# Ledger of designs, part 10: miniprotein binders against UPF0696 protein C11orf68 (C11orf68)

Target 1, 235 residues: UPF0696 protein C11orf68 (C11orf68), of Homo sapiens (Human) (q9h3h3)
Amino acid sequence: EDGFTAEHLAAEAMAADMDPWLVFDARTTPATELDAWLAKYPPSQVTRYGDPGSPNSEPVGWIAVYGQGYSPNSGDVQGLQAAWEALQTSGRPITPGTLRQLAITHHVLSGKWLMHLAPGFKLDHAWAGIARAVVEGQLQVAKVSPRAKEGGRQVICVYTDDFTDRLGVLEADSAIRAAGIKCLLTYKPDVYTYLGIYRANRWHLCPTLYESRFQLGGSARGSRVLDRANNVELT
Short names: E, the ipSAE of ESMFold2; O, the ipSAE of OpenDDE; V2, 0.75 times the mean of E and O plus 0.25 times the DockQ between their complexes.

## First folded at step 7 (miniprotein)

Design c5 (from c1 with T20V M33L E51K; at its last look DockQ between E and O 0.79; V2 from the best seeds 0.64)
Fold by ESMFold2-Fast, scan of step 8:
Structure c5 (fold): chain B 235 residues (1-235), chain A 92 residues (1-92)
Amino acid sequence: as target 1 above (235 residues)
Amino acid sequence: SVTIRVEIRKGDRTYRFYWVVDSPEELRRFIELILEWLRYLGVDEVTVEVKADSPEEAREIAEILRELFKELGFKDVTIRVEGDKVEVTGTL
């Protein structure tokens, strides 16, 4: 059951990455066009496989916004996957530290803050705030899933270039909060995504490195960030 | 409300953070936690900018920040107060 779900999630993720994306690229498009683009493609209305009643008649895998300074660098994913297979057959323990070293060796360093929201105004409003922060230069790149079958939440992914740079990860969290986002955030390194590390993984690894919760009336208004591996509060 | 901006230099990169607290006492606890954490990460320089609700509160906050930077081992601590704004910079 959990095995089937993990395989199904991996297949769906691969299909979404391979299907067409709706992209606002601030490297080639004036920032003044963003509001019209957001109005045309609200994520709560864009359907995964297309529908005559939606903004799209064709499949859409992701809706994305690229910042002016965005320079994609996925590292050596093929080398990472080969080394992962070798690690699994070696009998060596699979730990967060071992995966971190694997990611560094193959320069697969990107990661993302994740937020899961139900389709509707709150999702569209949150995405608009994130998209503006990307175009204004406070964030590098972000994407949001289209509306899938009824009952599913949609996900907004806000990327950073190096998950081992804790200051960069927290800087992105701060920018997300400054954009008005108040929901729960979790941070996942892309190496975990490429290697299929999800919640029910056989190595019992926590699938996220950090958790950010909005705080009001505490010692700060903004976020409280927890290192999930060590159960230590950072803010 | 007291608004806090922290600018951190580590190697060739500069990072910027923003927070809001309700009192100088909350600022003390929050900044102490942040500065301890930054010391652990091996940062080079930290600048804390605060906008208080009054010039009197700004002076109180300036003393809190001066004490915390000193107690946590920061070097070359400089402080500037202008009206309701405070800026403190220290190095590790």
Scores: ipSAE 0.012, ipTM 0.530, lowest interface PAE 8.2, mean pLDDT 84
Fold by ESMFold2, look of step 9:
Structure c5 (fold): chain B 235 residues (1-235), chain A 92 residues (1-92)
Amino acid sequence: as target 1 above (235 residues)
Amino acid sequence: SVTIRVEIRKGDRTYRFYWVVDSPEELRRFIELILEWLRYLGVDEVTVEVKADSPEEAREIAEILRELFKELGFKDVTIRVEGDKVEVTGTL
């Protein structure tokens, strides 16, 4: 992030999406093989471009785990984009509320919890916990970025299928925390990606819908989840 | 704002991306990075479709895209401008 523009980050994200992925697919692979796969491909050692000494000899864009019930459905993305373009020329205000309605109308409802961790044991441990939660059915699908050439933080994405289903989003947060993850989480609906909003924009739209912070103090431990749009604590 | 659609063919796969930028200057910076990556990835064919704010802006963008495709070594470049829309296709 430091020293890169938003344009550079968006272009690199495109490239990562197009490179090969390393996938553990619980729909076709026995759960008993997961631990061996995790040991073979720790995200702190899988390199973006296949560096010497890496487990991978070829480029890797993402490392992913698909749960038993994962069924990809992006919704009506083409209709969403057409309606978005019409909205821009209509003279109507463009707000988070209008984008939410657009997403609902076109069934583009997926979103993701994000966490950023430095390469090393904590990243690999967090990923392993998430991957097990996906294979065991507590989460549906997750991915983690490989290690970049000059280092820097890596990202784990944990997907949910409906950002408007607040209970489902909070259940995913709870499953992430149950895997022992204590860092800051942010939640972003995928609709912003499909609308091509990759940086600060003229409409001042912010893709982050929720923030989750793990509370260690007091007699009860758990997530504190803030709804950024309404400035309301949900937990 | 300016909308950008990119359709990419690599082998038997087709990829589609969509972005919104605020100006032709941002479009130039962004598309240059996109095309550099696509050349590095070794794609077969790239189509860039842009919807501008006006036909005059579309003509400006068409010249930007023509220049970028040729400077970055794309071949068989075709350009179509219709009203506020531009389509540029090139191969590697």
Scores: ipSAE 0.793, ipTM 0.929, lowest interface PAE 0.7, mean pLDDT 89
Fold by OpenDDE base, look of step 7:
Structure c5 (fold): chain B 235 residues (1-235), chain A 92 residues (1-92)
Amino acid sequence: as target 1 above (235 residues)
Amino acid sequence: SVTIRVEIRKGDRTYRFYWVVDSPEELRRFIELILEWLRYLGVDEVTVEVKADSPEEAREIAEILRELFKELGFKDVTIRVEGDKVEVTGTL
């Protein structure tokens, strides 16, 4: 069941990446237009397939906001995949440390904070806060999934350039919390996605490096961040 | 483990997908899902590259891919088997 679920989610994610995106690009569009764009395309109303009465008439894979400093760089994904195949063939032990070294060697360092929210006002408000933080330069890039037919939870992804930069990962968590987000966050490096490493994989690798829980009256960051690999609190 | 690379052309854009499965049966299920989505998306060309654990498994996978590509209405289906590697290309 878990493998089948991972395969479905991977196929769905592939299709979403290939369908048209609704993008606000702060590099080319004035920040003053953000509020009008958010009002036009609230994530809870934008439909995956362009259903009648939705803001979109065509399919939408993702709704995204690009910050001024956004530069898409995925690194050497092909070299990473070749090295991963060679590693599997070698029979050498595969650990989270091994994947970290592969990611560094091939410069595949991107990662994302993930949050899952039910469709509605809370999702749209969360997205508006994230989008503003991206346009203001507190975050670099974010995307949100459109509304599915079944009305399931939507996901917001907030990217960071380097999953090995613990400070940068924590700064992004702080910016998300400052935007008013109080739900559970999980951080996943993109290297796991590029290597087909999902939940319940044969190597028992956890693709989630960090977990952030909102804390009322806690530290200056307003969250408790757990390193899942070491089971250590970072904040 | 069986490694799957999918290269997809849609107009002037090329997309690449990478996956790993534990068996030919899991590969069948996964590729079926992918190819169904690709039909929905209206892609021009699909290439599936598979690295199997053996030449025997590669031949089994080649037959699975041949069947799936045909059943899903792909045209100009070409299949190449080289040792433990399979390459299948088709158009929509």
Scores: ipSAE 0.582, ipTM 0.864, lowest interface PAE 0.9, mean pLDDT 89
ESMFold2, look of step 7: ipSAE 0.752; ipTM 0.917
ESMFold2 (binder alone), look of step 7: mean pLDDT 84; pTM 0.832
ESMFold2 (binder alone), look of step 9: mean pLDDT 84; pTM 0.829
OpenDDE base, look of step 9: ipSAE 0.394; ipTM 0.762

Design c6 (from pB3 with D10K M33K E36K E40Y E51R; at its last look DockQ between E and O 0.01; V2 from the best seeds 0.00; counts 0 for: pae E 9.2 > 1.5, placed apart)
Fold by OpenDDE base, look of step 7:
Structure c6 (fold): chain B 235 residues (1-235), chain A 92 residues (1-92)
Amino acid sequence: as target 1 above (235 residues)
Amino acid sequence: SVTIRVEIRKGDRTYRFYWTVDSPEELRRFIEKILKFLRYLGVDEVTVEVRADSPEEAREIAEILRELFKELGFKDVTIRVEGDKVEVTGTL
């Protein structure tokens, strides 16, 4: 069951990436238009396939906000995949360290904080806080999944440029917490996605590097961040 | 283990996805699900590249893919088998 769930989520992610995105680009659009755009396209009402009565008539893969400093750079994904195939055929041990080195070698360093929220006001409010943080330059780029027909949880993804930069990953967590987000966060490098390494993979690799839990009255950052690979608290 | 690359074209956009599965049966289920989604999205062209563990497994996979592409209504289905590599392309 867990394998099929990972494959399903991968197929849905593919489909979502292929469909049109609703984008607010702060590089080309004044920040003063953000509130009107958020009101026009609340994530809880934007439907994946453009259902009747939704704000969108056409299918929408993602709703995204690009910050002023956003520069799309995926690195050498093709070279990464070729090196991964060669590694598998070599019979060499595959570890999280191996994947980290592959990612560095091919400059595939992007990663994301993930949060899953039920459709509704809490999701739209969370998204508005994240979108504002992106436009204000506290975050670089974020996206949220549209509402599915089945009414499942929606996902907000907040990206960082380098999953190997622990400070940058923690700064993004702090900015998400400052935006009022209190749910569980998980951090995943994009290299795991590009190599098809999901939950319950044959190498027993955990695609989640970090977990952030909100703490009331805790440290100045308002969260506890766990390194999943080492089982060590970073905060 | 079977490595899967899926390339999808929709208009001027091309996307590439990469997976690994443990068996031909898992591959069948995975590809059936993907192709159903892709059909629903109205993609222009789909290429599925599979690397098998053997040329015999590659031939079995090629048959599975041929059947799935046909059953799901893909047109212009082409299949290439080169050693342990299978490539299937279809249009919607």
Scores: ipSAE 0.286, ipTM 0.692, lowest interface PAE 2.1, mean pLDDT 86
Fold by ESMFold2, look of step 7:
Structure c6 (fold): chain B 235 residues (1-235), chain A 92 residues (1-92)
Amino acid sequence: as target 1 above (235 residues)
Amino acid sequence: SVTIRVEIRKGDRTYRFYWTVDSPEELRRFIEKILKFLRYLGVDEVTVEVRADSPEEAREIAEILRELFKELGFKDVTIRVEGDKVEVTGTL
């Protein structure tokens, strides 16, 4: 985005994480209440800082849905961040393999499929489909950013618990497509997020591990998933 | 069109995938690609379930899947055809 750097993106992500979240928790809330909740808090209407006329009067960092089986496990994020600082001063090369090893060592294995959509009906409809998939048990947890005052695209994040489990990552892609999502999806391990490594980073790392495209114009219906690290098609 | 469900066991985890395919020829190519990929990954067990448009088509698809599982080296292959449904299970 114009005017944003990796440092600005990291700072804004930290602020959003620390602000209140709007959460539908299937573990404690009946599934029959989901549609009303979705209608009350469409992501295109929920504002980051509680602007006049929005459903929220207070800041909202994220809008999230937790599935029945959601069990939080962020791993040793503090240890990961400390080891990353040490690595940067060591003179050792920084590579995708180095990041993978840090993630494994510190048990920071989660990752997420991402989609970026402009505010409006398409975003709200996509979010509703994802939220239903989470409550129905096809996905474990998802979140969507609220509307920013300056505008721009919003992001839906659909989490998986282990980016090294390629079948689990592909299973989540399949569930996203079954919810009617046809746009480009990219997959980013959480290790990149916790270390503040975004697309325009100083190490020239590509944080995208997988790329998923819905098939167009063919006889087969499904995703084409590319493993960006090995340049191998998985489907 | 033909609806495909693939259930995969690897270790203690089970995975489920769903697709649709427009023709039996595309079904053969698609399933062959999937099975080769799963063999490369070293999964323990694969079940392919297909819902055809008719019982006659289901029998044709059953033969396609039988050949693919055999050619790709799956063991303990079992095949069940019930009306318009085909279920094939194999282990590696």
Scores: ipSAE 0.015, ipTM 0.514, lowest interface PAE 9.2, mean pLDDT 84
ESMFold2 (binder alone), look of step 7: mean pLDDT 86; pTM 0.851

## First folded at step 8 (miniprotein)

Design m2 (from c5 with R16Y)
Fold by ESMFold2-Fast, scan of step 8:
Structure m2 (fold): chain B 235 residues (1-235), chain A 92 residues (1-92)
Amino acid sequence: as target 1 above (235 residues)
Amino acid sequence: SVTIRVEIRKGDRTYYFYWVVDSPEELRRFIELILEWLRYLGVDEVTVEVKADSPEEAREIAEILRELFKELGFKDVTIRVEGDKVEVTGTL
C-alpha cells in the first residue's frame, strides 16, 4: 500500500551507493591508522550532503571499512534476474526456499546484519567496535550511513559472504554483540535486494531471514537468534 | 507483475538496480522518481529494462518511458520493444 514510500527509499539507497564513500581499506592501509581515521570521521558527525561545519564539505553516501581478506563477489546478478522473471512467469510458488535455490545457482550469496541507531556517542562507539573487528579479521566488511539532514536514525550494515552459511552468519552476530551493540539486529540476503523484495512485497515474504535480540545473562552466545522464515529459535 | 531493471553509467562506473511493480501506473511513478534523482546526481546514461506480462503491456510501458525520458530532459532516447520486453536508453 505504501508503494510511493518504498520507491522513495529505493531512490535514496541508489543515490547513496552512487555518491562518494569514505573508506578505510585494510588491504592497503596499516591497522595502526584506524583509530585516527575513526576519530576524523565519526558517523554521527559526517553529513550526507556535506557541511562546512562537519568533517566533509562534499556529499558522502557511505562510510566503510574493508577487511584484509575482503574480495567482493556479487555473483551473476543478470542470470539471477532472468531466472526470477522465468520463475514468476511459471506460476511456481515463490518461497524463501525457491529464492535460496536461485541465489545458490547464480552465486549471489552475500548478506548483511542491519542495525539502526540514533546519532550520537553510542552510534560512534558501536561503529568503532565494528570497524576494529573488521580490521582484526573477525568480520569481513561493514558500512555505516552518514547523518541525514532530518537527523533520523543511521544504519550500520555488517556483511557476510554467504547467507546460506548459518555458522558464519551466527559468528558475525556474536562479533557484533562483542562490540557492545544491544539493539535489534535483522539479517537480509542481498538476493532479496537484487530482486526488489522489501517491506510489503507482493509475495508476502518476510524481507529478512534472521533477527537477533540482545539477551542479558541468559544465553551462552549473548543473544537470541530467531529464524524468521520458520519462526524457530536458533539459540 | 512488471519487472524493472535500471542500469546507470556515471564516468567509468556502472550501477544496477532492480524493482517489481504491479502495474504500468506504479511503473510510471517509480521511474519518474528514479529519473529525477539520476538527473540531480548528474549521470551520463540511463537504461531502463522492463519485463511486462504481455506484449501489449510492453508497448504501453514503452510509451510511458518515452514520455518520461522526454519530460525529464534526456537526450538521444532509444527504445527497443521485443515481445514482452522493453529497453529504453537515454543520455544527459
Scores: ipSAE 0.166, ipTM 0.563, lowest interface PAE 4.3, mean pLDDT 84

Design m24 (from c5 with E26K)
Fold by ESMFold2-Fast, scan of step 8:
Order: sequence, then structure tokens, then C-alpha cells
Structure m24 (fold): chain B 235 residues (1-235), chain A 92 residues (1-92)
Amino acid sequence: as target 1 above (235 residues)
Amino acid sequence: SVTIRVEIRKGDRTYRFYWVVDSPEKLRRFIELILEWLRYLGVDEVTVEVKADSPEEAREIAEILRELFKELGFKDVTIRVEGDKVEVTGTL
């Protein structure tokens, strides 16, 4: 089941990337227009494939907000994938350190904090908070999935430039918490996504590097952060 | 393991995707899902490149891809097999 589910999810992710995106781009749009845009396109109401009763009549793959400083992705994903194939045929051990080094060599450093929420007010409120933090400069870029199925959870992805920059990852967590988010967050480097490494993989690699849990008084930043790779609590 | 690269051309844009599977059956399922979706999107050209674990597996995969591209209505299907690599290109 895991294998079939992984293939299906990968196909859906590709479809979402290729379908049109609804984007608020703070590089070219005044911040004063954000609240109207959020009211027009609440993620709980935007449908994946379009519906006359929703804000969109055409398919939407993602709803995204680009910060003022957002720059084009400059990572060499193709070079990373070629090096990964060479590594696999070399017979060398495949470890978290080896993938980290490939990611650094090819400048594929982005990663993201993920949160999964049911469609409804809580999702829309969380997304609005994240979107405002992006437009105000506390976060760089974020996206949220549209409503695909009744009862299905939607995902908010908050990106950071460099998964090897622990302070940057933690600063993003702090900004998410400051925006009022209290649910579980998990952090995943995009290198695992680009290489097709999923939860259950033959190399026993864990694509989740950090977990963040809201905790009253747990830390000055409003959360407890666990480093999954080293099994240490950063708080 | 079998590595899959999918390159899609639609208008002036090119999209690239990467996936890894551990069997030809999972490859078939993955490619079938992708090609069905791409047909609905009205893409111009699709290229699937697969690196198999052996030349024998590559030949098996080439037949699976030939059948899927044909069943899903792709035109001008070209197939190249070189060692453990298979490349299939088709248009809509």
C-alpha cells in the first residue's frame, strides 16, 4: 500500500505543480491588496479542479504568496539527480550526510515547514497569518493546497532558503508561531523530494529533519523543536 | 531501483519530474497516472527516461512504455533503448 500511495501522491504533486497557481506576488503587488486577495481566495473554498460555486472556474494547483525578497530557484536539480544516479551505481553507502553533501554541491538547499489542516475557518485563518508574515518580510514564500476532496486535509508549506542553516529554519518556526499557528509542524528539505525519497525508502532515510510542537512556556519562541536527525530537543 | 525522469513541454514552458520505484509494476502504475493526467492538461510533448537495474529490465520497461503511450493516445512515439536506459517521447 505504501508504494502505491507514494506513486499516486507523486503524480498528484506533479499535476499540482503544472496546473495554474493563484499567486500574490509582493515583489509587484502592494501589500495593501493582500487582505482583499485573501478574502477572494480562501483555501477552504478554492477547488482543485474548478467549480462554478467556488472562487475558481478553472483548475488551481497551488495558492501561493511570494515575499518581496523572493528570488528564482537557482539550484541545479538536474545535476543533483545525475549525481544521485551515479552514487547509486557506485555502490557507496547512501546516508543523510551523503545526501546533504550532494545538496550542498548542487545548491539544492531549500526546505519547508509543513502543516496539515482540515478545510474550514482554522485553515483559512492560519493561511492568512502566514501570508501576512510573508508579505511583511518575516517569511520568504509560502503556498497552500486547494480543496481537492470533501473531508481531505490541506497542506500549508512555508519555505526557507537553506535547510543546512539551522538558525534560519528556527527563525521561520518562530515567525510561524508568531503568526498564531499552534499545530504540529514538520520540516523537510526539498532535496529528498527532488530525489524521490519518501517516508518508506530502501535507504531508511528520514526526510523529516525537524518537528515543532506548540508549547506554552516551552521556549521563548513559543514552541519546542526536535532535531530528528540527532535526536536532540532544541527548545 | 528504477529511476524515472519525465520532461513535459507545454507551449513555451518545460517541466521536469523525478521519481524512484523498486519494480516494473510500480513504474507502470506511476507512468499510467502521469500520462493520463498529462493528456487531460493538453501538453505538447512528453519524454520519459528510465534507468533500469539491467538491460533485460530496460527492454521490459520499453514495452510497458510503448503500450501506455499508445493506449493513452500519444502520437509520433519514439523509443530508444541503450543498455539499462530507456527513453520514450510522444506528442499529443
Scores: ipSAE 0.141, ipTM 0.605, lowest interface PAE 6.0, mean pLDDT 84

Design m29 (from c5 with L41I)
Fold by ESMFold2-Fast, scan of step 8:
Structure m29 (fold): chain B 235 residues (1-235), chain A 92 residues (1-92)
Amino acid sequence: as target 1 above (235 residues)
Amino acid sequence: SVTIRVEIRKGDRTYRFYWVVDSPEELRRFIELILEWLRYIGVDEVTVEVKADSPEEAREIAEILRELFKELGFKDVTIRVEGDKVEVTGTL
């Protein structure tokens, strides 16, 4: 939301991660139960802090679906943060390339496709499509934010294992498009989040690495993917 | 620049967060907001580790953190200052 500072966004993210999550875990739950779970917990109705009129009376930080093969691996975040401090002290230029190299060295490689949608049918429909793709094995893991009391857009995050694997990033985009999503998608490596780098930062780094636009009337693929940092189309 | 690490223990889980600010005043606002959220969520222990630009700034930051932990109701507050580094731990 446009009214929040970077500090406020960080505090909100910490609180959401620590509050309870509503999880459909395909590693332990039959796929046949997904439709009932989605009907019980539509993201447009689940409230961030609970409400008698919503599906939840208690706070919910995130609504998530874990795929059958999901195995979380955040890499060496502590080593990454130490190396980042050393880089800042070294006087060496801080660029997307040096940050990418730190991420590779410390195996902090995950990233996510983001889509922002207003509460309503389109959000719930998009989430259902993404959740089914995760349970069916076309995507690995995804989560969606609950509805904030003040309103505003909700975010769906679709994770990939390695932001340097362009084919993997593009395959996830294709699966999202195959699920019927047509809105703008942006891709952010988690390394930026672990280092506290957001849109307005002193190093002028763009935390959005890729951008996907739906193509009307021409592409069999359904979208075009742009490398935001280099302004180069990946196709 | 001032680097901040926040380590939170809640039951069997440990959460770690990282942030960079440009001044002790920005640190005060950021930590105050974080500690208020943690009180709302309910946690067992919070450790704030800060690396400042100088030993003098580290001492200033230590005073800020000590006061915030006390004002927000944290117990068993311990503080350690070594060179340009500050560590404050408190419980709820």
Scores: ipSAE 0.144, ipTM 0.610, lowest interface PAE 6.5, mean pLDDT 85

Design m32 (from c5 with R13W)
Fold by ESMFold2-Fast, scan of step 8:
Structure m32 (fold): chain B 235 residues (1-235), chain A 92 residues (1-92)
Amino acid sequence: as target 1 above (235 residues)
Amino acid sequence: SVTIRVEIRKGDWTYRFYWVVDSPEELRRFIELILEWLRYLGVDEVTVEVKADSPEEAREIAEILRELFKELGFKDVTIRVEGDKVEVTGTL
């Protein structure tokens, strides 16, 4: 992500979504096969555009693990986009609360905890922990980017089904921490992505709702979570 | 500001996303990059819908999109302009 313009980052993200995914689907695959799958496809070695010397010869957009109870639902994205256009032309203030109401009305509720790690053993170990938590039912679904460039960071995304369910978002954070993750985590609702709202936007909206920092010695949850939108500490 | 909606079809698969830019120049750069990636990925059909700030800006954007779709090798390009809205569809 570093060193690219906003347009390049958007194009890269879209291309990744459109290219083939490597998926471990716990709804149809026995949990006993997970460790072999993780050994075959470590994210530090899977290449974005394919390489004969890597686990894949063809492009891979994402490496994903679906939990046994996972049921994807993007909501009414078309209705959301139409309502967003109407909101912009109305002259009404565009605030986090207004976007939240649009997301609720159109059932576009999913969101994700994001973590960025350099390629290597620590990334692969973190991904293995997350993948096992998904297969064991502690998390619903997760994905990790393949290796695109030398030295570039990769991202692990851990999804929750409802960003307005604070307890659910915090429970996902706790499960990530229980899996041994100690790096900075940020939480972003998918509604911001569907509406094209990124870090530098004309409405001065922060697409990151929560930030989680590991606490050595630990709180009851093993982390300190900040509500970025309201500037309130939750744990 | 200019609001952009892109719909992509490949076989039975459909992908949609939304984006905002501040000018026709910014739209040109963004769409050129997106269409180059979609050409590389081998998609079947692309529809770009734009909501401009004025009918005049919409006509300017329609010409930008017409040129980019043709330059990047899209065929069966159709363009519609209605008020401040533009829709362009092309196939590969």
Scores: ipSAE 0.006, ipTM 0.387, lowest interface PAE 9.9, mean pLDDT 83

